# VH-VL binders against Transcription termination factor MTEF1, chloroplastic (MTERF1), part 10

Target 1, 262 residues: Transcription termination factor MTEF1, chloroplastic (MTERF1), of Arabidopsis thaliana (Mouse-ear cress) (q84x53)
Amino acid sequence: AGETSDTGILFREKLIYLQDLNVDPHKALRVNPSLRSAPISSVVSVETLLSSTGLSRPAVGRILDMFPDLLTSDPESEILPVLRFLSNEISISEQDIPKSISRCPRLLISSVDYQLRPALTFLKTLGFVGRDTITSRNTVLLVSNVERTLIPKIEYLEEGLGFTREEVAKMVVRSPALLTYSVDNNLVPKVEFFIEEMRGDVKELKRFPQYFSFSLERKIKPRHRLLKEHGILMPLSEMLKVSDGQFNHWLLELRLRSAERR

## First folded at step 23 (VH-VL)

Design H06 (from H01 with heavy chain S57T)
Fold by OpenDDE, last read:
Structure H06 (fold): chain C 262 residues (1-262), chain A 124 residues (1-124), chain B 112 residues (1-112)
Amino acid sequence: as target 1 above (262 residues)
Amino acid sequence: QVQLVESGGGVVRPGRSLRLSCAASGFTFDNYGINWVRQAPGKGLEWVAIISWNSGTIYYRDSVKGRFTISRDDSKNTLYLQMNSLRTEDTAVYYCARHPWIFTNKRTFAFDIWGLGTTVTVSS
Amino acid sequence: DIVMTQSPLSLSVTPGEPASISCRSSQSLLYSNGYNYLDWYLQKPGHSPQLLIYWGSYRASGVPDRFSGSGSGTEYTLKISRVEAEDVGVYYCMQALQTPFTFGQGTKLEIK
């Protein structure tokens, strides 16, 4: 009767600890059943290591809430290798490690040998070397599956746009975010709209790969429609780099000038 | 069993040199930063030096800068403290103490494992 | 350097009674990440120091529940709810915020 009472107390303490860390204990237990039997010291050890990177306590809590499996991970064998990989193989500065983790917490639950290193190797072949190396801003690419995610995007850019491997490599290095976009839901629709509706030259996409970072429905289509109505043609970069306010102001001025000429 | 064992202590005259060693066992040595902490006879604890897990960060207390050198040999699981130009005020028990990880400059968490200490006596 | 000041420097406690040790720092040990970089150590007679508390309130592995740390900023307290004979020794607070790491003077705990 006494041992059961102690176990219950310890369990409650663990729940309180998780709550204090802003980790949903119910979600955590559901996602990670092993957490039920894990001592609180295991959780604290993970917190300690994560905090040692410079992460704030709130950030640690968010990460652990997002990935409850980390709560029972072995800091030395499962987390530390990732940190070392970021530091030694990618040469992320100590200051940028917590930023990398915050931006892409999935790094912490990724295998160095089976995911991160293979991804890095592949990215290097695309030109992510030297000044164009992976940074804290692009670490999400390291958690992308090479075969299922990265290669299909490259293939689409080559086949869909008719670019060479070299051209595609230059594009993705210039705009790494391209490799984070869905082929079916983002790249294809935008390309189709550009070619069919805008009647654009595909070479412009090569020069301005940032085109794919803009919302088709909220920015590209509306602006194109407005420009089309006024018979105005402009480069993609000029069309899309300006704020909505600036664009509207510019359009208004054009309209006023046109009206004055009539 | 996790253990740190200091050695190399002895009696020396002022101006002489001594090299201390700290042998680690029972854990992955290269995952941890290590500190030297000393305690003069009948006095409190005094931090001396720290070396990070990858030797990328090293710091000394001001009173030993230029005289002491902390280093590590991960292949031997051993920490060292080369002490040159020893002074009488360097007389103390010297402990090596482990801390988990250092990813921030000039900060650590705690010394969770301590050795038994080795005695250094500097006397004329 | 951050100066650590402990009080009292000595205390005599009857077994079973509570004990409290204060530690003050010359500057805040609360870092921007939300953690207090303060440790408590116990050195039993004839032994090496051992970690009791880190980050102001986190108990080290194997440390009994009767030990607790509290405080933030520049003021910290170590409490022992029920002092036992095995708790005899010198207690040290240490700031781990910046080098050089600095210890308090130590507090000697004796049993009445």
Scores: ipSAE 0.317, ipTM 0.715, lowest interface PAE 2.3, mean pLDDT 91
Fold by OpenDDE, last read:
Structure H06 (fold): chain C 262 residues (1-262), chain A 124 residues (1-124), chain B 112 residues (1-112)
Amino acid sequence: as target 1 above (262 residues)
Amino acid sequence: QVQLVESGGGVVRPGRSLRLSCAASGFTFDNYGINWVRQAPGKGLEWVAIISWNSGTIYYRDSVKGRFTISRDDSKNTLYLQMNSLRTEDTAVYYCARHPWIFTNKRTFAFDIWGLGTTVTVSS
Amino acid sequence: DIVMTQSPLSLSVTPGEPASISCRSSQSLLYSNGYNYLDWYLQKPGHSPQLLIYWGSYRASGVPDRFSGSGSGTEYTLKISRVEAEDVGVYYCMQALQTPFTFGQGTKLEIK
């Protein structure tokens, strides 16, 4: 009876601790049932390691809430290898490690041997070579499935757009975000609109791969419609890099000039 | 069992050199930063130096800069402190102390494991 | 350098009674990440120092629950709810915010 009471007290303390870290205890226990029997020290050890990277306590809490399995992970055997991989193999600076983790917490629950390193190897074949090619901003590529996510995008750019492997490599290195976009929901619709409606040259997409980062419905289509109404043709980069305010101002000036000529 | 064992202490004259060693066992040595902390006879604790897990970060107290060198050999699970130009004020028990995972910002959490210490006496 | 000041420097306590040690830092040890970089150590007579508390309030592994740390910014306190004979020794606070890491003067705890 005394041992059960003690266990209950310790369990409650653990829940309070999780709440203090802004981790939902109910969600955590549901997702990670082993947490019920794990000592508080296990959770604290994970917190300590994560904090050692420079993460703030709120950031640590957010990450642990997002991935409750981390709460019972072994810091030395499961988390530390990822940190070392980022530092030694990706050459992420110590200052950027917490940024990388904050932006892509999935790194912490990914296998170095079965996910991160293979992804890196593949990315190197695309030209991601050197210290500045993979940064805290594009570490999400390391947690992407090579066969299911990355390769289909490359194939679409090659076969769908008719680009060579070398051309595609240059594009994705310049715009790594391309490898994060859905083929069916992002790349295909934007390409179709560019070719069919805008009557654009595919070569322009090669030169301006950032085209795919802009919203089709909120930015590309509306701006194109306005330009078309005025009979204006302009490069994609000029069309899309400017702010909405600048774009509108430019259009107004054009309209005023045309009215003055009449 | 996790342990640190210091060695290399002795009696030397001022201006001489001494090399201390700290042998680690019972844990993955290259996962941890290690510190030297010393204690003069009848005095308090004084931090001396730190080396990170990958040797990428090293810091010294000002009074030993240029004279002491901290280093590590992960293949031997051993920490070293090369002490040159020793002074009488360097007389102390020297402890090695483990610090968990130093990644960023020149900050530490705590020294969670300590050795038994080795005595260094500098006297004329 | 950050200066650490402990008080009292000596404390005599009857077994079973509580004890309290204060530590003051010359600058705030609360960092922007939300943690207080303050540790407590105990050095028992004839032994090496051992970690009691880190980050101001976190108990190290194996440390009895009668020990507790509190405080933030520049003021910190170590409390022992019921002092035992085994608690005799010198207690040190240490700032771990920046190098050089600096210790307090130490507080000697004795049993009456």
Scores: ipSAE 0.581, ipTM 0.807, lowest interface PAE 1.3, mean pLDDT 92
Fold by ESMFold2, fold request of step 24:
Structure H06 (fold): chain C 262 residues (1-262), chain A 124 residues (1-124), chain B 112 residues (1-112)
Amino acid sequence: as target 1 above (262 residues)
Amino acid sequence: QVQLVESGGGVVRPGRSLRLSCAASGFTFDNYGINWVRQAPGKGLEWVAIISWNSGTIYYRDSVKGRFTISRDDSKNTLYLQMNSLRTEDTAVYYCARHPWIFTNKRTFAFDIWGLGTTVTVSS
Amino acid sequence: DIVMTQSPLSLSVTPGEPASISCRSSQSLLYSNGYNYLDWYLQKPGHSPQLLIYWGSYRASGVPDRFSGSGSGTEYTLKISRVEAEDVGVYYCMQALQTPFTFGQGTKLEIK
């Protein structure tokens, strides 16, 4: 009874508990008003379940700060099914479960039946099976909606770049991060720059899909402009994988070799 | 009502076997790991074994390793302790105790529900 | 094995007065995840044990607020702010950090 009453003292103890976890109480109450009346024992039970995965207390605090609705979730009926799915259906090892959750906390608020399992089923059709199965490193793909997110990305790679479904499937299995990029805000602008300004061959994007992980404005455009100014041709991987210092050093070396040949 | 009830205790001679059962009710059994803990007459508590919710992780105290086997049957909501090659030092009240869901039993916490205990007496 | 040492081993307390029980471990029970793997249990005469405190200071559900746990690392304390007749029994600390999980030798609490 004393834990369900908002008597000031009990409410203050809840705020102190949240602050001790590094959960912003103002944000948490704004996002999840039900937290005001929730017993502290219920809130602690959520910490208890999350820590049982092997997460550190700071990591638990970060997750709860990111998703304050979890603070009033029932651990057994709303959170544990996700953990059992990761363990049983994805077969993620004991030591990798906390890494998977830390990399993608949204898993904890996702429906197994309506989101995670459908995504897994679709990804299996692309070849995420056997040796190439979903691991703790790419469980973020499971929180992507099949119809609204995964399929449009696959279709853009097919139709927008002219690749077969089989080629796209192999490409995404080898580079799963490709399925995490926005079509409209990432893929399209970077493909347009590559084709229209860099005059590149789209098949190089198949070989180096990491192109899409680099900033268009901070890295791709500036480095392209420098190479164009000096008449230098460089593979995307060599152009983009190095630091600014290494890039400028190599550019200087190439310019010196070109000048010596004149 | 959340409950654990042990059975299968008795009086046996050294070298014989017993199987203890722990019947669970009032909660979702396969969401929890379970322990066996024993208490010799007039003595303190001694942890015996732990089994995870899916039987994937099992640990024993050294003195019973190789002689005792912990197992669970989730379809019957029952935990077992098969005790072979019993010794007089195994004489104790045996409790089952649940703990919260955890992936690994290397660490545990919060044995929040205990059974009533079943007595095992090993004497010649 | 981690050795758990309780003190005192016996304690007589007048009803309504506080009680304090100490538990020391042979090595730190604070794990790298930020939790102290130390539980407190009460075994009333003729009964099975019952959980009071886990992770050093977390009160188990249904346990009266007169019970509190504190400490970290190798030293832990259970406090009862006002002892009641129903608190009679043997108190055990248990390290839960690594197998074999080990209990202290117990502290018998009696009413004076």
Scores: ipSAE 0.505, ipTM 0.767, lowest interface PAE 2.7, mean pLDDT 89

Design H06 (from H01 with heavy chain S57T)
Fold by OpenDDE, fold request of step 24:
Structure H06 (fold): chain C 262 residues (1-262), chain A 124 residues (1-124), chain B 112 residues (1-112)
Amino acid sequence: as target 1 above (262 residues)
Amino acid sequence: QVQLVESGGGVVRPGRSLRLSCAASGFTFDNYGINWVRQAPGKGLEWVAIISWNSGTIYYRDSVKGRFTISRDDSKNTLYLQMNSLRTEDTAVYYCARHPWIFTNKRTFAFDIWGLGTTVTVSS
Amino acid sequence: DIVMTQSPLSLSVTPGEPASISCRSSQSLLYSNGYNYLDWYLQKPGHSPQLLIYWGSYRASGVPDRFSGSGSGTEYTLKISRVEAEDVGVYYCMQALQTPFTFGQGTKLEIK
């Protein structure tokens, strides 16, 4: 009777602790059943390590809530290697480690040997070296599967757009976000619109890979329609990098110039 | 078993030098920052120096700056404290103490593992 | 440097009774990350210091639950719910917020 009471008390204490950390205990227990029998000390050890990177307690809580499996992970064997990898192999500064983790918490649940390092190796072949090395801003690429996620995007750019590997490499280094976009839901529709509706030159996409970062429905299409209605041609960069106000101003100027020529 | 073992203490005259060692065992040494903490006879604890896991960050208390040098040899799992120009006020038991994790950012959480200490006596 | 002040400096307690030690810092030890960088250590007679509490309220591994830390900002308290003979020694608070790390004067706990 005493042991059961103690177990219950300890369990309750754990729940309270998780709540205080802003981790949903119900979700955590559902996702990570091992948490039920794990001592609070295990959870605290993970918190301690994560916090040691400079993460705020709220950030730690968010991460642990997002990935409850971390709550029962071994800090030394499962988490620390990732941190070391970021520090030593990616050369992310201590100050940027927490930023990297916050931006891409999945890093913490990724295998260095089977995911992060292979991804890094592949990315290096694309030109992510030197000044263009992986930084805290694009660590998401490290958690992307090379075969299933990264390569298909590269292939699409090569085969779909007719770019060489070298050209594609330059594009992705210039715009790493390209490697995060869905081929079917993002790249293909935007390319089709550009070629078919805008009658653009594919070479412009090579020069302005940021094209793919803009919303097709909210920005690209509307602006194109406006330009088309007025018989105005504008480079993608000029069309898309400017604010709505700037765009309207440009449109007005172009209209005025056209009127003056008539 | 996780442990730290200090050595190198002794009796020296003022102005002399002494080198302390701290041998680590039972854990991955290069994953941890290590500190020196000293305790004068009958007095409280006094932090002396810290070295980060990669030796990239080193700090000293002001009273030992320029005289003491903290270093580590990860291949030997050993921490060192080179003490030069020793003074009578440096007389103390010297402890090495481990910081739990790598990234301190000039802060620490705690010293979770302590050695047994080695005695340094500076007397004329 | 952050100055740490403990009170009392000595405490005599009957076994089974509670004990409380206060630690004050000259500046707040609550960091922007939400953690209090205060540790408690116990040095038993003839032994090395051992960690009891870190982050103001987190018990170190192996530390009995009769030990608890509380406080925030500049005021902290270590409590022992039921003092045992093995709890005899000198207790130190330490700020871990910035170098140089600084300790309190120590509080000597004795058994009546």
Scores: ipSAE 0.442, ipTM 0.767, lowest interface PAE 1.6, mean pLDDT 92
Fold by OpenDDE, fold request of step 24:
Structure H06 (fold): chain C 262 residues (1-262), chain A 124 residues (1-124), chain B 112 residues (1-112)
Amino acid sequence: as target 1 above (262 residues)
Amino acid sequence: QVQLVESGGGVVRPGRSLRLSCAASGFTFDNYGINWVRQAPGKGLEWVAIISWNSGTIYYRDSVKGRFTISRDDSKNTLYLQMNSLRTEDTAVYYCARHPWIFTNKRTFAFDIWGLGTTVTVSS
Amino acid sequence: DIVMTQSPLSLSVTPGEPASISCRSSQSLLYSNGYNYLDWYLQKPGHSPQLLIYWGSYRASGVPDRFSGSGSGTEYTLKISRVEAEDVGVYYCMQALQTPFTFGQGTKLEIK
C-alpha cells in the first residue's frame, strides 16, 4: 500500500513538472508511453543538457512538447552527439548553437551517423564549404533526407531547367532555401508560369534563384498581370525585390503618365 | 554508482606545491564539467575553479588565479588541481563536484555529485 | 561578485516543526532564459555537501518532499515542512549564474 502510494505521488510530481515546463503531459504520455515509467530525473537530465546550450526554458519546453520522445532520451548517447556534431563538424559557434536548435529542433532527434553527417557530406559536394559552409541559418538542410528530398531537387534543377551540376551547385549555395522547397508544389509551378506565361528565359532563374522564394499566387502572378497590362517588361529581380508599396507606387506613376499622354 | 574520489591532500609548508586528483567513476566523465570547491576548517563552502567538459572553458576564483591550475585527463577519468605557491588561507577540505553537462553556457546547473573531499593543510 | 546572504545563520527546531531559511542575492539570479540560478545544498555533520534544490524550486533526486524551494530574482527561501533528526546540518544557498560561483554563509540547523 505504501509503495503504490509513493508511485502515484511521484507520477503526479512528474506531471506537474512537465506542466511547469509547458509540456502537455497528456500528449507526451500518448506519444511517448515510456514516459509513464520513467523517473522525473530523466526529464530533468534532458532539460539540463538543453539548457546548457543557452536555450531558454520556454524554448526547451516547446522543443520537448514538440518531440516528447526526447523526454526519455539518453542525453549522453542521443542528444550530446548532435550538439557536438554542430560544434565540431559544422563549426557552429557556441552562440549560434541555441539558435540552430531553435530554428530546427528536429536536429535533436536526428541521427548523426545516419542523417546529419551524410547530409553534410552531400551538401559539401554542392559547394557548402569554406565561406559557404552550413550555418545556423540553414541547418534545416542537415535534417533533410539526401535521397528523398535533396537529390530530387537537384535533379529537377538539372533536368527540368537544363542546368549543369556546377550551375545548380552555384544556385543552391547562393540560395540555400531552394533546397527546402517542394518540387511539385513550388518549383514546378513557378517554372511553368515563368516559361509559359511570362515567356521568360530559364537562364534568368539561374541568375536569380530567389525567384522561388516568392509566392506565385500572391506576388508573382499579380505583379506579372499588372506589368503585362501596361506592356512593361522587366527582370525578375526588379519585379520581385521591390516592396508592395514601392511596386504600387511605381505602377501608379506609370498610369498617371499614360493618362497625361492621352 | 556515480562517484568522485579526491586524493592528494596533505600537510605542506607555505610556498610549496600540491597536486590534487579527483577520480570519477560510474559515468561518462568527458561529458561533464567539474568543479573544485573547498571548505576551510569550521567555515563555509567556497568555489575554487571549474573546467568544462571539453576544457574549453576554465574559470578560477580571484584568490587562486595564477597559482592554481585545473585540468582534466579524460583518458583516465581524472580531474586535477595543481596548487602552487600555497598559502595558509588555502587550508581546507577540497571537494570535486560534478556539474551536469556544461556545454556552452557560462551559467551552471547544480553540483549534483560531490566527492568525499581531501584535506589540504598549509602550515609553517 | 554576487554576494549571497543567508538568514538566519543558526536555527534550532523541535522535531516535527517547520523550518525556513532565506537567501538573498546582491543581484537577480533570474536570467533572461527563464531560469533561476539558485541552488540549495545540505552538508550533514561529517559528510560532503549534497544537492537539495536546483533552479530555485526543484527538488533533486531522492530529496524528501518535506523540502521545498521558492523565490525568484534576489529573494529565495528553503522550507522544511516537518523537520526530522536527519535534517541536521548546514544549509547553503549558491548562485550558479556567473563565476565566481558564490555560496551563502550557511545556516546551521540543530534539533532542540
Scores: ipSAE 0.524, ipTM 0.796, lowest interface PAE 1.4, mean pLDDT 92
Fold by ESMFold2, fold request of step 24:
Structure H06 (fold): chain C 262 residues (1-262), chain A 124 residues (1-124), chain B 112 residues (1-112)
Amino acid sequence: as target 1 above (262 residues)
Amino acid sequence: QVQLVESGGGVVRPGRSLRLSCAASGFTFDNYGINWVRQAPGKGLEWVAIISWNSGTIYYRDSVKGRFTISRDDSKNTLYLQMNSLRTEDTAVYYCARHPWIFTNKRTFAFDIWGLGTTVTVSS
Amino acid sequence: DIVMTQSPLSLSVTPGEPASISCRSSQSLLYSNGYNYLDWYLQKPGHSPQLLIYWGSYRASGVPDRFSGSGSGTEYTLKISRVEAEDVGVYYCMQALQTPFTFGQGTKLEIK
């Protein structure tokens, strides 16, 4: 027998439960109308599964507020398979499971069969194996669609920059974050600035793919402008890996030495 | 229907061995961790051991460590307790009890399904 | 080991009246993740234990709403708002914060 949540008292209990968990009930009902008729015991069972991974109650609340469709998911058939995938196929330790989820909550709403495993299989063909395998820190790559997201990034590096597939595979294994950048909004603008304004050799981007992790407007452009003003040629790694304070201190010293020689 | 059924109890002299079984049905056995809990005649409940869903993590109470071995066979949906070097203080009804989900062995909650119990009597 | 102490150890209640059982732990059961690792169980005469309350205050599925749990840290209470004949048995609290998991001594509830 169990109670449904459609009586006024049971529905109010569900709203109070959600508020106590720091889930906005109005947002949750708007995003997931099925929540209205779901038994509170089913909703609580989702909390028990997420908490069992080691997530704190506030973290559980944040995830459920971010993805209210989880509130009506069947834990055993819809959520647990993701957790078993992370544990068994990615081999993430029990200690690191909650960290992986916190870093990428979208894993919990991703199909193992249609999204996570196909992404893993594709990444393995690039060399994400053995000591270079996917870890709890880069599981975000698994929520990227192979055909719509991962392949276009690989193709840009091959065809757009003239690198071989083997070279691109080594680049992304060495710097997995490269696969998280937008082609149009990150890779292209930074390559265009490097080639057209900095007059750089594209082969340096292969050697230092971390270039794409730095802000074009806040770090790359300002530092390039200062180096150009002093006629200095500097490798990207030397230009970008130092703090703003260290970079400015070095330039001030160079300017003072130049003034003394006059 | 979700259930756990223990078997393998009996009367045995001190120093001998018994093997208890706990047969699971009505749920996906390898999605859960399982415990053994015992109750001496006329006494309260005493936790004995826990095994994780994949047998990767096992804990025992100190008084049985080295003598008892918990194990599971997921192909048979069965939990086992091998009890060696039995002592009179091991006399009890032994229950298996499921706890929720796969990552809860260090700290857990909600033993929501219990077996019917099997009686072990150790007497000289 | 965490010691669990129940009070009272025996309780006689007139049907329809409230009952309250206290459970004290030798150390806090509130973990840094925000959960209290305290369960309540009922063992009816001749039966296996059955779960009533987990995490201090969460009512298990199928348990009537006249049962409620409260408390945090080292002090916990199980309340029955109106006792019925089917509530007869022994009530146990259990901490599951760390191994060995430990039970209170039990509280026997009887009908007057």
Scores: ipSAE 0.642, ipTM 0.857, lowest interface PAE 1.5, mean pLDDT 90

